VH-VL binders against o60147. Designs and how they scored, part 16

Target 1, 175 residues: o60147
Amino acid sequence: MLEKNKYLYIFRHIQTNQVLLSQGNVLKKTALFQLPYPLQKPVAPNGMRPAKLRKDHWVPLLKVEFPNESMFQSVFMQLLNYRKYRSVQPLTSDLLKLPIPVRRRKIMRQEVPNTIADLADILNKEKFPENSVRLQLSDKSDSEYADWPPSVQIDSEEIKLSRGFREKTTVDEAR

## First folded at step 13 (VH-VL; framework fv_dargistotug)

Design gb64
Fold by OpenDDE, second read of step 14:
Structure gb64 (fold): chain C 175 residues (1-175), chain A 119 residues (1-119), chain B 106 residues (1-106)
Amino acid sequence: as target 1 above (175 residues)
Amino acid sequence: QVQLVQSGSELKKPGASVKVSCKASGYTFTSYGMNWVRQAPGQGLEWMGWINTYTGEPTYAQGFTGRFVFSLDTSVSTAYLQISSLKAEDTAVYYCAREQWDYTEFDYWGQGTLVTVSS
Amino acid sequence: DIQLTQSPSFLSASVGDRVTITCRASQGISSYLAWYQQKPGKAPKLLIYAASTLQSGVPSRFSGSGSGTEFTLTISSLQPEDFATYYCQQDYEYPTFGGGTKVEIK
């Protein structure tokens, strides 16, 4: 099992704040399937699935290193499930009062804190070994969106923001 | 109808500064990204970068950092390109080009602004 | 950065000819390629996007094909107004343009 397969990267769109989950250092076009289908030809920002993946429109939000690929896969799938669950929840009355484009924008902006909170919740339930999961954020303040279990070690250094790409590491070079 | 109208031709000396404007009309200005493309005389197209018209955040291509500044005045639906410390090599036609939010092609272009840098 | 290489750089043709222009990418870009037409003293005009989708208002004699690293723009029957320079552009990463192909009258 390759060490590179144990890394979760979460990307956010620089304009819509939509969130994409990725295994490894390259955001794949199939990641767009995580986003809802557009209803119409959209005006910005609608928070819908783009027609194309522009890597340079996405920046890393956080990266997580798991002890192994199995643990990664478990957390990854649970994150997707949490996301799907939220997508079917009724909209709040406040959101319903807003025009559709504004509403969609607000919903997408919530994806960042929601996803971080989801990750923390999943990790709390998994009860992995202490300090076995390494979390690095692009903005350390984002860690405040959730309470993290003892299994999570938050790096003191923030990840470098690079549009479309993560920081180059030795693991990345091996790919 | 969608239109991008740029400011007129400029003749500058080396070391001077220039500010090119691109006024948009016929659509919601903040709903579409704005790109800048340079074309030296007799040469091809070169992407300079883009500005997020909603957030105001600029992104500059490699080679266009430092002396090049993208800015906005959303109240008049206008994007600006400022070039400082002009060099002869900056002589070119500069285009603004609209990019859709969910689409990345440049569907509408300004007419271009010729900037000539000569001593 | 992704480099795009167009071929040929120059092409002489007559009205009614079938014209083919090639664009090669330095790496795989899926179908994230557009084609533009530029006439002297004018801004580029979008012809094709997503490798093969015809832009609204563009004549059907224009078509695009290809995926991965090789792409083709085809003009089925060249018209007098089609003499121009054509550029390919990728948007898989930060946008880059090909060097252009000038289509001249024979």
Scores: ipSAE 0.015, ipTM 0.608, lowest interface PAE 7.7, mean pLDDT 86
Fold by ESMFold2-Fast, scan of step 13:
Structure gb64 (fold): chain C 175 residues (1-175), chain A 119 residues (1-119), chain B 106 residues (1-106)
Amino acid sequence: as target 1 above (175 residues)
Amino acid sequence: QVQLVQSGSELKKPGASVKVSCKASGYTFTSYGMNWVRQAPGQGLEWMGWINTYTGEPTYAQGFTGRFVFSLDTSVSTAYLQISSLKAEDTAVYYCAREQWDYTEFDYWGQGTLVTVSS
Amino acid sequence: DIQLTQSPSFLSASVGDRVTITCRASQGISSYLAWYQQKPGKAPKLLIYAASTLQSGVPSRFSGSGSGTEFTLTISSLQPEDFATYYCQQDYEYPTFGGGTKVEIK
């Protein structure tokens, strides 16, 4: 009787502030495909070396619990679409004035506030029951990047962090 | 500009403890990992481990568990290395070093702290 | 842990010589290798990252090559200020350093 795939785990990079979405509490290398600017160092002026997933460089940002898999899938897909939409928008004139590495760092640093705002926007558009979506943050002040609908319950307990990611556990049924 | 400034040299007896500090300035402290690297007299570099400045969680390399403790005081942008139950083989220069991105290449280093353990 | 083996451990060379230092990894590390220079009494300085990419401000006489398990640092024309110990370091797994190569000018 247990519902599957009702948790969304969101991670942030400690240096770049880039964000990765995951269905599991452990990041997979395939999550790197979400990044418009992959975490790579140049091997030549216009070349890049292959990206690798260093799990110790990613920390939990927030965890979202949905009442069922259908709601999870809807929100997850919409969030991915929002991220893709942002990646193809024209850059502002202020950003275009900056050197490319500086522009990329500035854009990357905005992924945390942008992802939180996007999540809240999606949840505000959906008419979920009151307190049906549980949000647990690593830093509760990050909730201030958005106005949350009545469907969202923000957990008073912050996520306990490990050096780069949350430790893998069996499906958490004690909620 | 980016600087890592370490505490001064220490002379200790076996069995004592020491706490080395590494104060960062010129950048956002919690956005970069802090690594500790040891160099015994006349020997090479040994990576001891790192501390995640955002979470406060340390990771220790093989051989640096138990007596070695990494910690932070985020309010003053300072990382600490504490060594308890000092032994003669702990005599070394201890460096703190900042890592770059998802690649553990050390772009900025502290000047080093010499810890001498002798009777 | 990934072990890095440097050779030679010591070399003596004349100004103007081409100097080559090798670093071998105990397993494949792709291009995840850096080179550092350490002068006596000083902290190490990053010279090369991603096996072959020169750090900003480092003279062009320094170059790196290799991938997988075998890597080389080359100094094309040794200068007096290049007296130092050189270390390779991998970042494919948790960091490890090679044993170092001390370069003395004859």
Scores: ipSAE 0.006, ipTM 0.531, lowest interface PAE 10.1, mean pLDDT 82

Design gb65
Fold by ESMFold2-Fast, scan of step 13:
Structure gb65 (fold): chain C 175 residues (1-175), chain A 119 residues (1-119), chain B 106 residues (1-106)
Amino acid sequence: as target 1 above (175 residues)
Amino acid sequence: QVQLVQSGSELKKPGASVKVSCKASGYTFTSYGMNWVRQAPGQGLEWMGWINTYTGEPTYAQGFTGRFVFSLDTSVSTAYLQISSLKAEDTAVYYCAREYSDLEWFDYWGQGTLVTVSS
Amino acid sequence: DIQLTQSPSFLSASVGDRVTITCRASQGISSYLAWYQQKPGKAPKLLIYAASTLQSGVPSRFSGSGSGTEFTLTISSLQPEDFATYYCQQDYEYPTFGGGTKVEIK
């Protein structure tokens, strides 16, 4: 019998505000392929992607509990598609005037509000039952980046995962 | 929705010049770079360079300086490739291709323009 | 320039086969590699970028893996429409393409 997953975790980079999605409370090195910009010191004109995930540089942003695995998978895939779509949208003329490193920094800082807005948009379209989706944030004020549908219950308790979190978190797995 | 439409095939004699067009539609022209890629008959793909559609500044790969000129007309969302002093070895299909989100791979391509140089 | 070497240059396969194509870079390029499919008389089509990210609309039977100097494109179950030439391309420096791998029917 296989354990089913109905939780989505979203992590943010403490310095750049870049976002990584995870299908559980474990952030793995393969998640780095979600990032277009390297986190290590540049070695070439466009920089090198990190060879090792620095888990101490990432903190939980939010956790979403879905009614079942099917709904989780649907929302997770849609959110990945939203992120991909955003990566290929036209840059504004204001952004194009900026040097590439400044432009990238400005774009990266918008990933948190953009991801939260995208999540809310997906949930507004899906029309799940009232209070069926539970949202828990590390900073509850981040919920203000979007208008949430009646299907979403925002937990009054913030996520309290430890600083320097590890690949596996047994406390969260215990429920 | 996104389309790159190139001008028709050209048959030229050595020493002539040719100007290939690539008209973009379905997106903001100045937000994506435009690349040129050549493919000689029976051969692989060869990157020629790109033009920054916002600034108009071209960058040429080694071997494509001098005779090759990239230019734009942003009012009609069109990029141009001009080849002067044509040689037989310039015979190829020339593609324009849009750069993918500030990264140098190519998500949309024109249909290609065959330029044949023969006497 | 960074040189990309593809192997094999040609392969014969049947529908339903698992096909793997390798691309080797002359120096480390991290994950700055894309894969394209080209059918005769047509422009190339982007399949994969950033070594392993599938382009929207591309069937899930296509996958990419690797980093540094060794990269692989895999087609898990070859379909009739997959008979084409495949190219790898790096964007770590000025773009360069591999020599191509032609996938033909047995």
Scores: ipSAE 0.000, ipTM 0.445, lowest interface PAE 15.0, mean pLDDT 80

Design gb66
Fold by ESMFold2-Fast, scan of step 13:
Structure gb66 (fold): chain C 175 residues (1-175), chain A 119 residues (1-119), chain B 106 residues (1-106)
Amino acid sequence: as target 1 above (175 residues)
Amino acid sequence: QVQLVQSGSELKKPGASVKVSCKASGYTFTSYGMNWVRQAPGQGLEWMGWINTYTGEPTYAQGFTGRFVFSLDTSVSTAYLQISSLKAEDTAVYYCARDAWYESEFDYWGQGTLVTVSS
Amino acid sequence: DIQLTQSPSFLSASVGDRVTITCRASQGISSYLAWYQQKPGKAPKLLIYAASTLQSGVPSRFSGSGSGTEFTLTISSLQPEDFATYYCQQDYEYPTFGGGTKVEIK
């Protein structure tokens, strides 16, 4: 074990603002199973496969560094559970009054603030040691979606726009 | 190739229950919503509702609450429509249809299941 | 519930004819309208979505137009395989279908 799998990589879609969670700095096609709606419209049966992963449409949202793999796994599984729980909750009357395409866009747009709030809730609940969890955001204003516990240290450096996390973290020990 | 295959025709007595299946193949089942559409003999198409295949949450159109239940078995990529306390007016062809998400039109349809309710 | 009214409910036409079907919504639905073709004993087939966008594999003789409350499906030169019932469908709110237009051979 070289302390691999202690980073959680969170991506957002540039058009829909949908969020994908990843254990690695490169999105795998299986991450698309996290989405309730496909990114691509279906084509004719002998045409292009629906739901193809287009990596250049996903940009970094947040990178979380945990002190060990056990903490990473706990938080990662809890985030997946929170996302599933949110998707099962009844829609508000305000959302139900919206046309279905408008409603879907509004729900998708909320995935960024919801994911950040869920992450903070999990970290507050688990009560990890002070300054043991490090957050690096692409836009530091996104940290305002939640109140962070003493266990969290927010990096002063933002993740610069790139093709995922690869170009700015290739020297990172997580690889 | 995307395909939706439904179960065979059913002949039922009033008061019985029926469960229609719709098996999906050729795509990621949980990435597309599934709709149910009814067509009574000689009549037009009537949207009954949809089910979110990732969450399992159903939404029913007005008139299809109570006796109608949408469910899933994601392990076999199958959606189900159950109708309880069958009435003669439930006689219809029932279609499953996949949701093409951003325009929300139905791009692929099952072949239909005829449910006949008679004494 | 948004109501869709199709006109005519049926029409008789000959091969080569230009056929026009109208769909009227009870309220504004922008361009959230699709058109389907259904042949006897078969499932409906998507022809047009977003009011005017032709589905892949659908012949270019089919076209859709309109926005708001008034929509039109046009078949520029009717072919033998086009004799079918056509339905409009909106997704601005909960989906609803028009009553259908049956295109019969003359």
Scores: ipSAE 0.000, ipTM 0.476, lowest interface PAE 12.3, mean pLDDT 81

Design gb67
Fold by ESMFold2-Fast, scan of step 13:
Structure gb67 (fold): chain C 175 residues (1-175), chain A 119 residues (1-119), chain B 106 residues (1-106)
Amino acid sequence: as target 1 above (175 residues)
Amino acid sequence: QVQLVQSGSELKKPGASVKVSCKASGYTFTSYGMNWVRQAPGQGLEWMGWINTYTGEPTYAQGFTGRFVFSLDTSVSTAYLQISSLKAEDTAVYYCAREPGYWDDFDYWGQGTLVTVSS
Amino acid sequence: DIQLTQSPSFLSASVGDRVTITCRASQGISSYLAWYQQKPGKAPKLLIYAASTLQSGVPSRFSGSGSGTEFTLTISSLQPEDFATYYCQQDYEYPTFGGGTKVEIK
């Protein structure tokens, strides 16, 4: 059995705080399909211009290191399922009281707390070995959105990169 | 209704510093980034960088590291460009422009601030 | 950075003429190309974004086309108020501008 990948890279949008999950340290255009709100406005009678992926608009939120690819795949797939589940839930009465633009902004900004909480919930259920999963955050205060299991070790060093997970972020356009 | 109003022209000696302001009105300041664009006399437009109005984090184009500083005062919806140790080659009109974003490109511009550096 | 090359750098045309300005990118930028008009002593004004989408309030005589590395701005029937310098700008990566095309009415 070959081990291929053990890192999960989580990015956030600098303005909206929308979150993208990636198996690699470079975002691909296909990751934009994860977003509930398009990053393009309609520009046609019948269509929309292609989604835009710009390297300076996405910054690191969190990097997760797993002991092996099997654990990585399990957590990654579960996290995607949690995000899908959230996208189909009814809106709360508090959100429905807000004007549509304000409501959308509030929902988008919750993606950071929600993703962190979902990650912690998955890790609590998986019962991995003590200190086997390493988290490195761009802002350590974001770890306070959840209670972490004994399997998690939070890195004392924050991610210092402002351009994705590389000093000079490379964006991979797919399709 | 959306307006970007910049401070008046400046005449400075080499080695001085200058601080240009760009006051925004008519929209939520922190929802759009602010870009700085320079135009030397008789030359084209040159992107200097931008500042994230929500976080306050600046990004500088390669030619504009060191002497150039972008900052904000969110309480008055104002962005600032500071240039230290002024040189004759800094003589230019400096524009602020609202972030191109994903919806539109640089859709609103300040009127420009002429900075002249001469001895 | 992505370089944008405009041609011609200067043109002289008569009122009513069809004017075409070209912008070439050093790498593929899909449709992330805008066109700006700058009149003497004024700030630039956005004309076209997404290569071909006209900004609200811009006269229909302006049109844009192209994708990838080759783009054109066309003014179908030049008017006196169109005396200006025109710039292309990409936003696929860090923003860069073309060198500009100065349009003088003959």
Scores: ipSAE 0.007, ipTM 0.504, lowest interface PAE 10.7, mean pLDDT 81

Design gb68
Fold by ESMFold2-Fast, scan of step 13:
Structure gb68 (fold): chain C 175 residues (1-175), chain A 119 residues (1-119), chain B 106 residues (1-106)
Amino acid sequence: as target 1 above (175 residues)
Amino acid sequence: QVQLVQSGSELKKPGASVKVSCKASGYTFTSYGMNWVRQAPGQGLEWMGWINTYTGEPTYAQGFTGRFVFSLDTSVSTAYLQISSLKAEDTAVYYCARESYEYDAFDIWGQGTLVTVSS
Amino acid sequence: DIQLTQSPSFLSASVGDRVTITCRASQGISSYLAWYQQKPGKAPKLLIYAASTLQSGVPSRFSGSGSGTEFTLTISSLQPEDFATYYCQQDYEYPTFGGGTKVEIK
């Protein structure tokens, strides 16, 4: 809980490779509105996407530790803006000619490389202090989707996938 | 071709154990969740739970904890259902079914395994 | 758990008839409802997903409608091969199935 203001958690859907950003280690169903799922029919009066979050379908992609809350909030907001920009780009004629399920699958599969590239781009532009940002991945090869600035330390330890993945968000009291 | 092939029928005595297999082919095994569905003779479909093929984590529906165990062998793209301490009421056809996020539905099903428990 | 109530539990109809099956959810499930066909001795087959989207390879005489808590499966012109039991299923929370509707042709 105490440390969650410094941490950005990014989750990946096991089947579609869609990505969700979280300000904590727990996903909320409101995170579903981040998905670039342009063909999902909204059923709410306000045209909002139907809410469905099955937590056991999502696994951690990466975790980022920032030096402070302000840097975390800045990067998080910029990532959301990058995702919004991508989601409103017109679909290419090649994508439009594909059947809806095939089109969705192709768009969704690119979210992992796109999100990693966007994160690196933001960190390269912000010029944070050397070794001030810690990046931990579930699969270190995913770091190859981008070139990282000197501000980023890539943790040698990968996030271990485990039964009921959950990371404590509070600092444990001295025992 | 995408398919799920289950092991053959089993006849067991009360108190015995059974292990049903479900072998996937034609797709990336760890990219789809695997569900287990039971159907007692003359009755409807009952969801038993699922296993996350990427993490190996099982989730059981209410009523299917304890005696029922979901497991995987990813090296051979196979999911397993083990039932311990068999009771007559466990007599049913057991199906495995993959869950498609695209469809939010079970798009591919195994042919079913009949487990009969009788003395 | 979300309960799905399916009606009728049984119906008999002639070839060419329009058949309607309903499914009611105990709480809102948006459009996260699928319909399956099960023929005697066989595994279920996905017909419709997202309440109204027809699965590839399924005949166009099948259609689905509804949202929230009330859903309908319609077969516009019943054929002999449509003899089967039909089930609705939600995937909004942990999956649950309706009780099934057995369709018998004369």
Scores: ipSAE 0.007, ipTM 0.528, lowest interface PAE 10.7, mean pLDDT 81

Design gb69
Fold by ESMFold2-Fast, scan of step 13:
Structure gb69 (fold): chain C 175 residues (1-175), chain A 120 residues (1-120), chain B 106 residues (1-106)
Amino acid sequence: as target 1 above (175 residues)
Amino acid sequence: QVQLVQSGSELKKPGASVKVSCKASGYTFTSYGMNWVRQAPGQGLEWMGWINTYTGEPTYAQGFTGRFVFSLDTSVSTAYLQISSLKAEDTAVYYCARETYYESEGFDYWGQGTLVTVSS
Amino acid sequence: DIQLTQSPSFLSASVGDRVTITCRASQGISSYLAWYQQKPGKAPKLLIYAASTLQSGVPSRFSGSGSGTEFTLTISSLQPEDFATYYCQQDYEYPTFGGGTKVEIK
């Protein structure tokens, strides 16, 4: 029988450009645990968990289709690992010169290019079969943040919100 | 249930090489990173670096590049530390310790340690 | 690298005493701090992570507090099995350990 496909939905914050990874079609509140300040989390008892997921503040960045659930989970876990690694790297001297709010905004804006570069790096190392991974972006220019392996097929169509009578749209499925 | 079992003690001469193993069981090997930590006799703990168990990519702390190599054999859930051109100052207990990929939760399980003694 | 300084490096206390160990970071590390216990001849054991979260299976007499640059490990009522060296560790940047605090029970 046919193997069940799995999708990775990646969202970005419309103001900060911070990135959230989703293990399925639904963006869950628990995804907010992925949003520490790049080098600092709120103190555990008072601020570790964000109070509310503002779904209207998050838009699709990209969608990845994997041939099976094992590949999906593997890549998802590796992306989380890359994010952890990035969060513990020393700050450069130029960043340390900036006021904390400006520094934080600059670091947050880099989450989109960093996540895309990390995804491509993981896929380059994994040696998946040719054209086995399908990538669809909301803005195709974001694909320029990385060089993609032969295993990746970039969809010519960008992610779009459907209008008129509502069937499930990419945005509705993700929310 | 979760265990990290390391290879036995080694006695080596200066200039030799040694390969320490760390065999994981009781969990999915590739779902956790593996750290290496050194402790010289009578001294404290020193982080050497870690290896991404899924990709096989190592990261070394400053001071542990060149002679030190982290590697994996995922088919047997084992991580390896190889030290080449051994020096007397490499005498230490070497520990492997796992970490979660999801957040900063410390090193929750450790191997028992491997004593490497370098003497003439 | 972020430097962690532990104080004191050595202490001797009686069973039932309240023991406190301090860890100071050379820069702000938020709550990215763990505490380990190491008994002679054994591997370290994780006691506390995220500055104040007790690892499962660890006795409730152990507690951690602090954020930023000042952290404390407290043992509310010292027991004979608590003879050990205690280490703090940060993973805000590349991981580093404090120098250790040796606790001896009279």
Scores: ipSAE 0.006, ipTM 0.477, lowest interface PAE 13.9, mean pLDDT 80

Design gb7
Fold by ESMFold2-Fast, scan of step 13:
Structure gb7 (fold): chain C 175 residues (1-175), chain A 120 residues (1-120), chain B 106 residues (1-106)
Amino acid sequence: as target 1 above (175 residues)
Amino acid sequence: QVQLVQSGSELKKPGASVKVSCKASGYTFTSYAMNWVRQAPGQGLEWMGWINTYTGEPTYAQGFTGRFVFSLDTSVSTAYLQISSLKAEDTAVYYCARETYYILTGFDYWGQGTLVTVSS
Amino acid sequence: DIQLTQSPSFLSASVGDRVTITCRASQGISSYLAWYQQKPGKAPKLLIYAASTLQSGVPSRFSGSGSGTEFTLTISSLQPEDFATYYCQQDYEYPTFGGGTKVEIK
């Protein structure tokens, strides 16, 4: 599939709001290595339960269609670099005011707005042709986390969470 | 370059007090938690607690409440460990160690350690 | 507190040997485990975090594996500079360290 790779699939965790990037419409276990911290929500002495990380706990956030594989690779690599960069930056004053366990959970929950903002920032800098990049979101209100350039066209149809990114409804039909 | 530099060794009598310093450089001091770890001679590592470098709020492990005080001077990027009413059992190397608020596992940089010897 | 039990507590090995150290947690800690190397008179050095992620600058002969309650540190081909004491540490709740494993030349 590398020769036809022009789609970026972005998933979010239903409990932690952590984000994973994928080149395919089904999340692979190797994508979990993108996260710069442990994948499980810690169990605090106050009785909070850890999140279970399974494929069914990751839902579509958005799908990006590029005109060609070159543009896909450029944006995908830049997003991975932005995420790595964020993991080593000093925390904001708002986050530093919070107790450490609460702070860590809030940082995880910011990954959705941060990823969307980073995607928009990359697309604004790249100067792609008008209406050349198509976004389809699971929740269209998530588009409000950023100002989009003229290169971006947002699909009027939302991704159905019950189906994920799969085009087929039959589980036995893998492709 | 990230560095944590601790104060020199101390020889104290029982009942005295000691204040160990840990000066940070090469990063934004308030963006990382500071942990304290004790190691008695020939023994393993024991976590004592941490201090929130932004708020100044300490958290102590069970067994390190009362005589042990964590504090900061953010103007000079320095964390302090004070031990009051020293006992022979407090003889140990004391380490400061940095923890990122984002990465949940491990302490990535450590001070060189401060040996505190308590003897009559 | 979460207890970490390391085995063995001591081992003798030769240069070139494959060394395996085990750390067992008293309850599930997911992947919230780190491994440290400590040489005599020196501060501990972080080798591995998140159970299996190698710290920058650490040689590739070091690897970590496991999740939940059972974890392993492996040195694929022991070098002279690897003779040291190794500690596991969890921070799933309040941090605790294992008792250490001393790797000595024989």
Scores: ipSAE 0.008, ipTM 0.500, lowest interface PAE 9.4, mean pLDDT 81

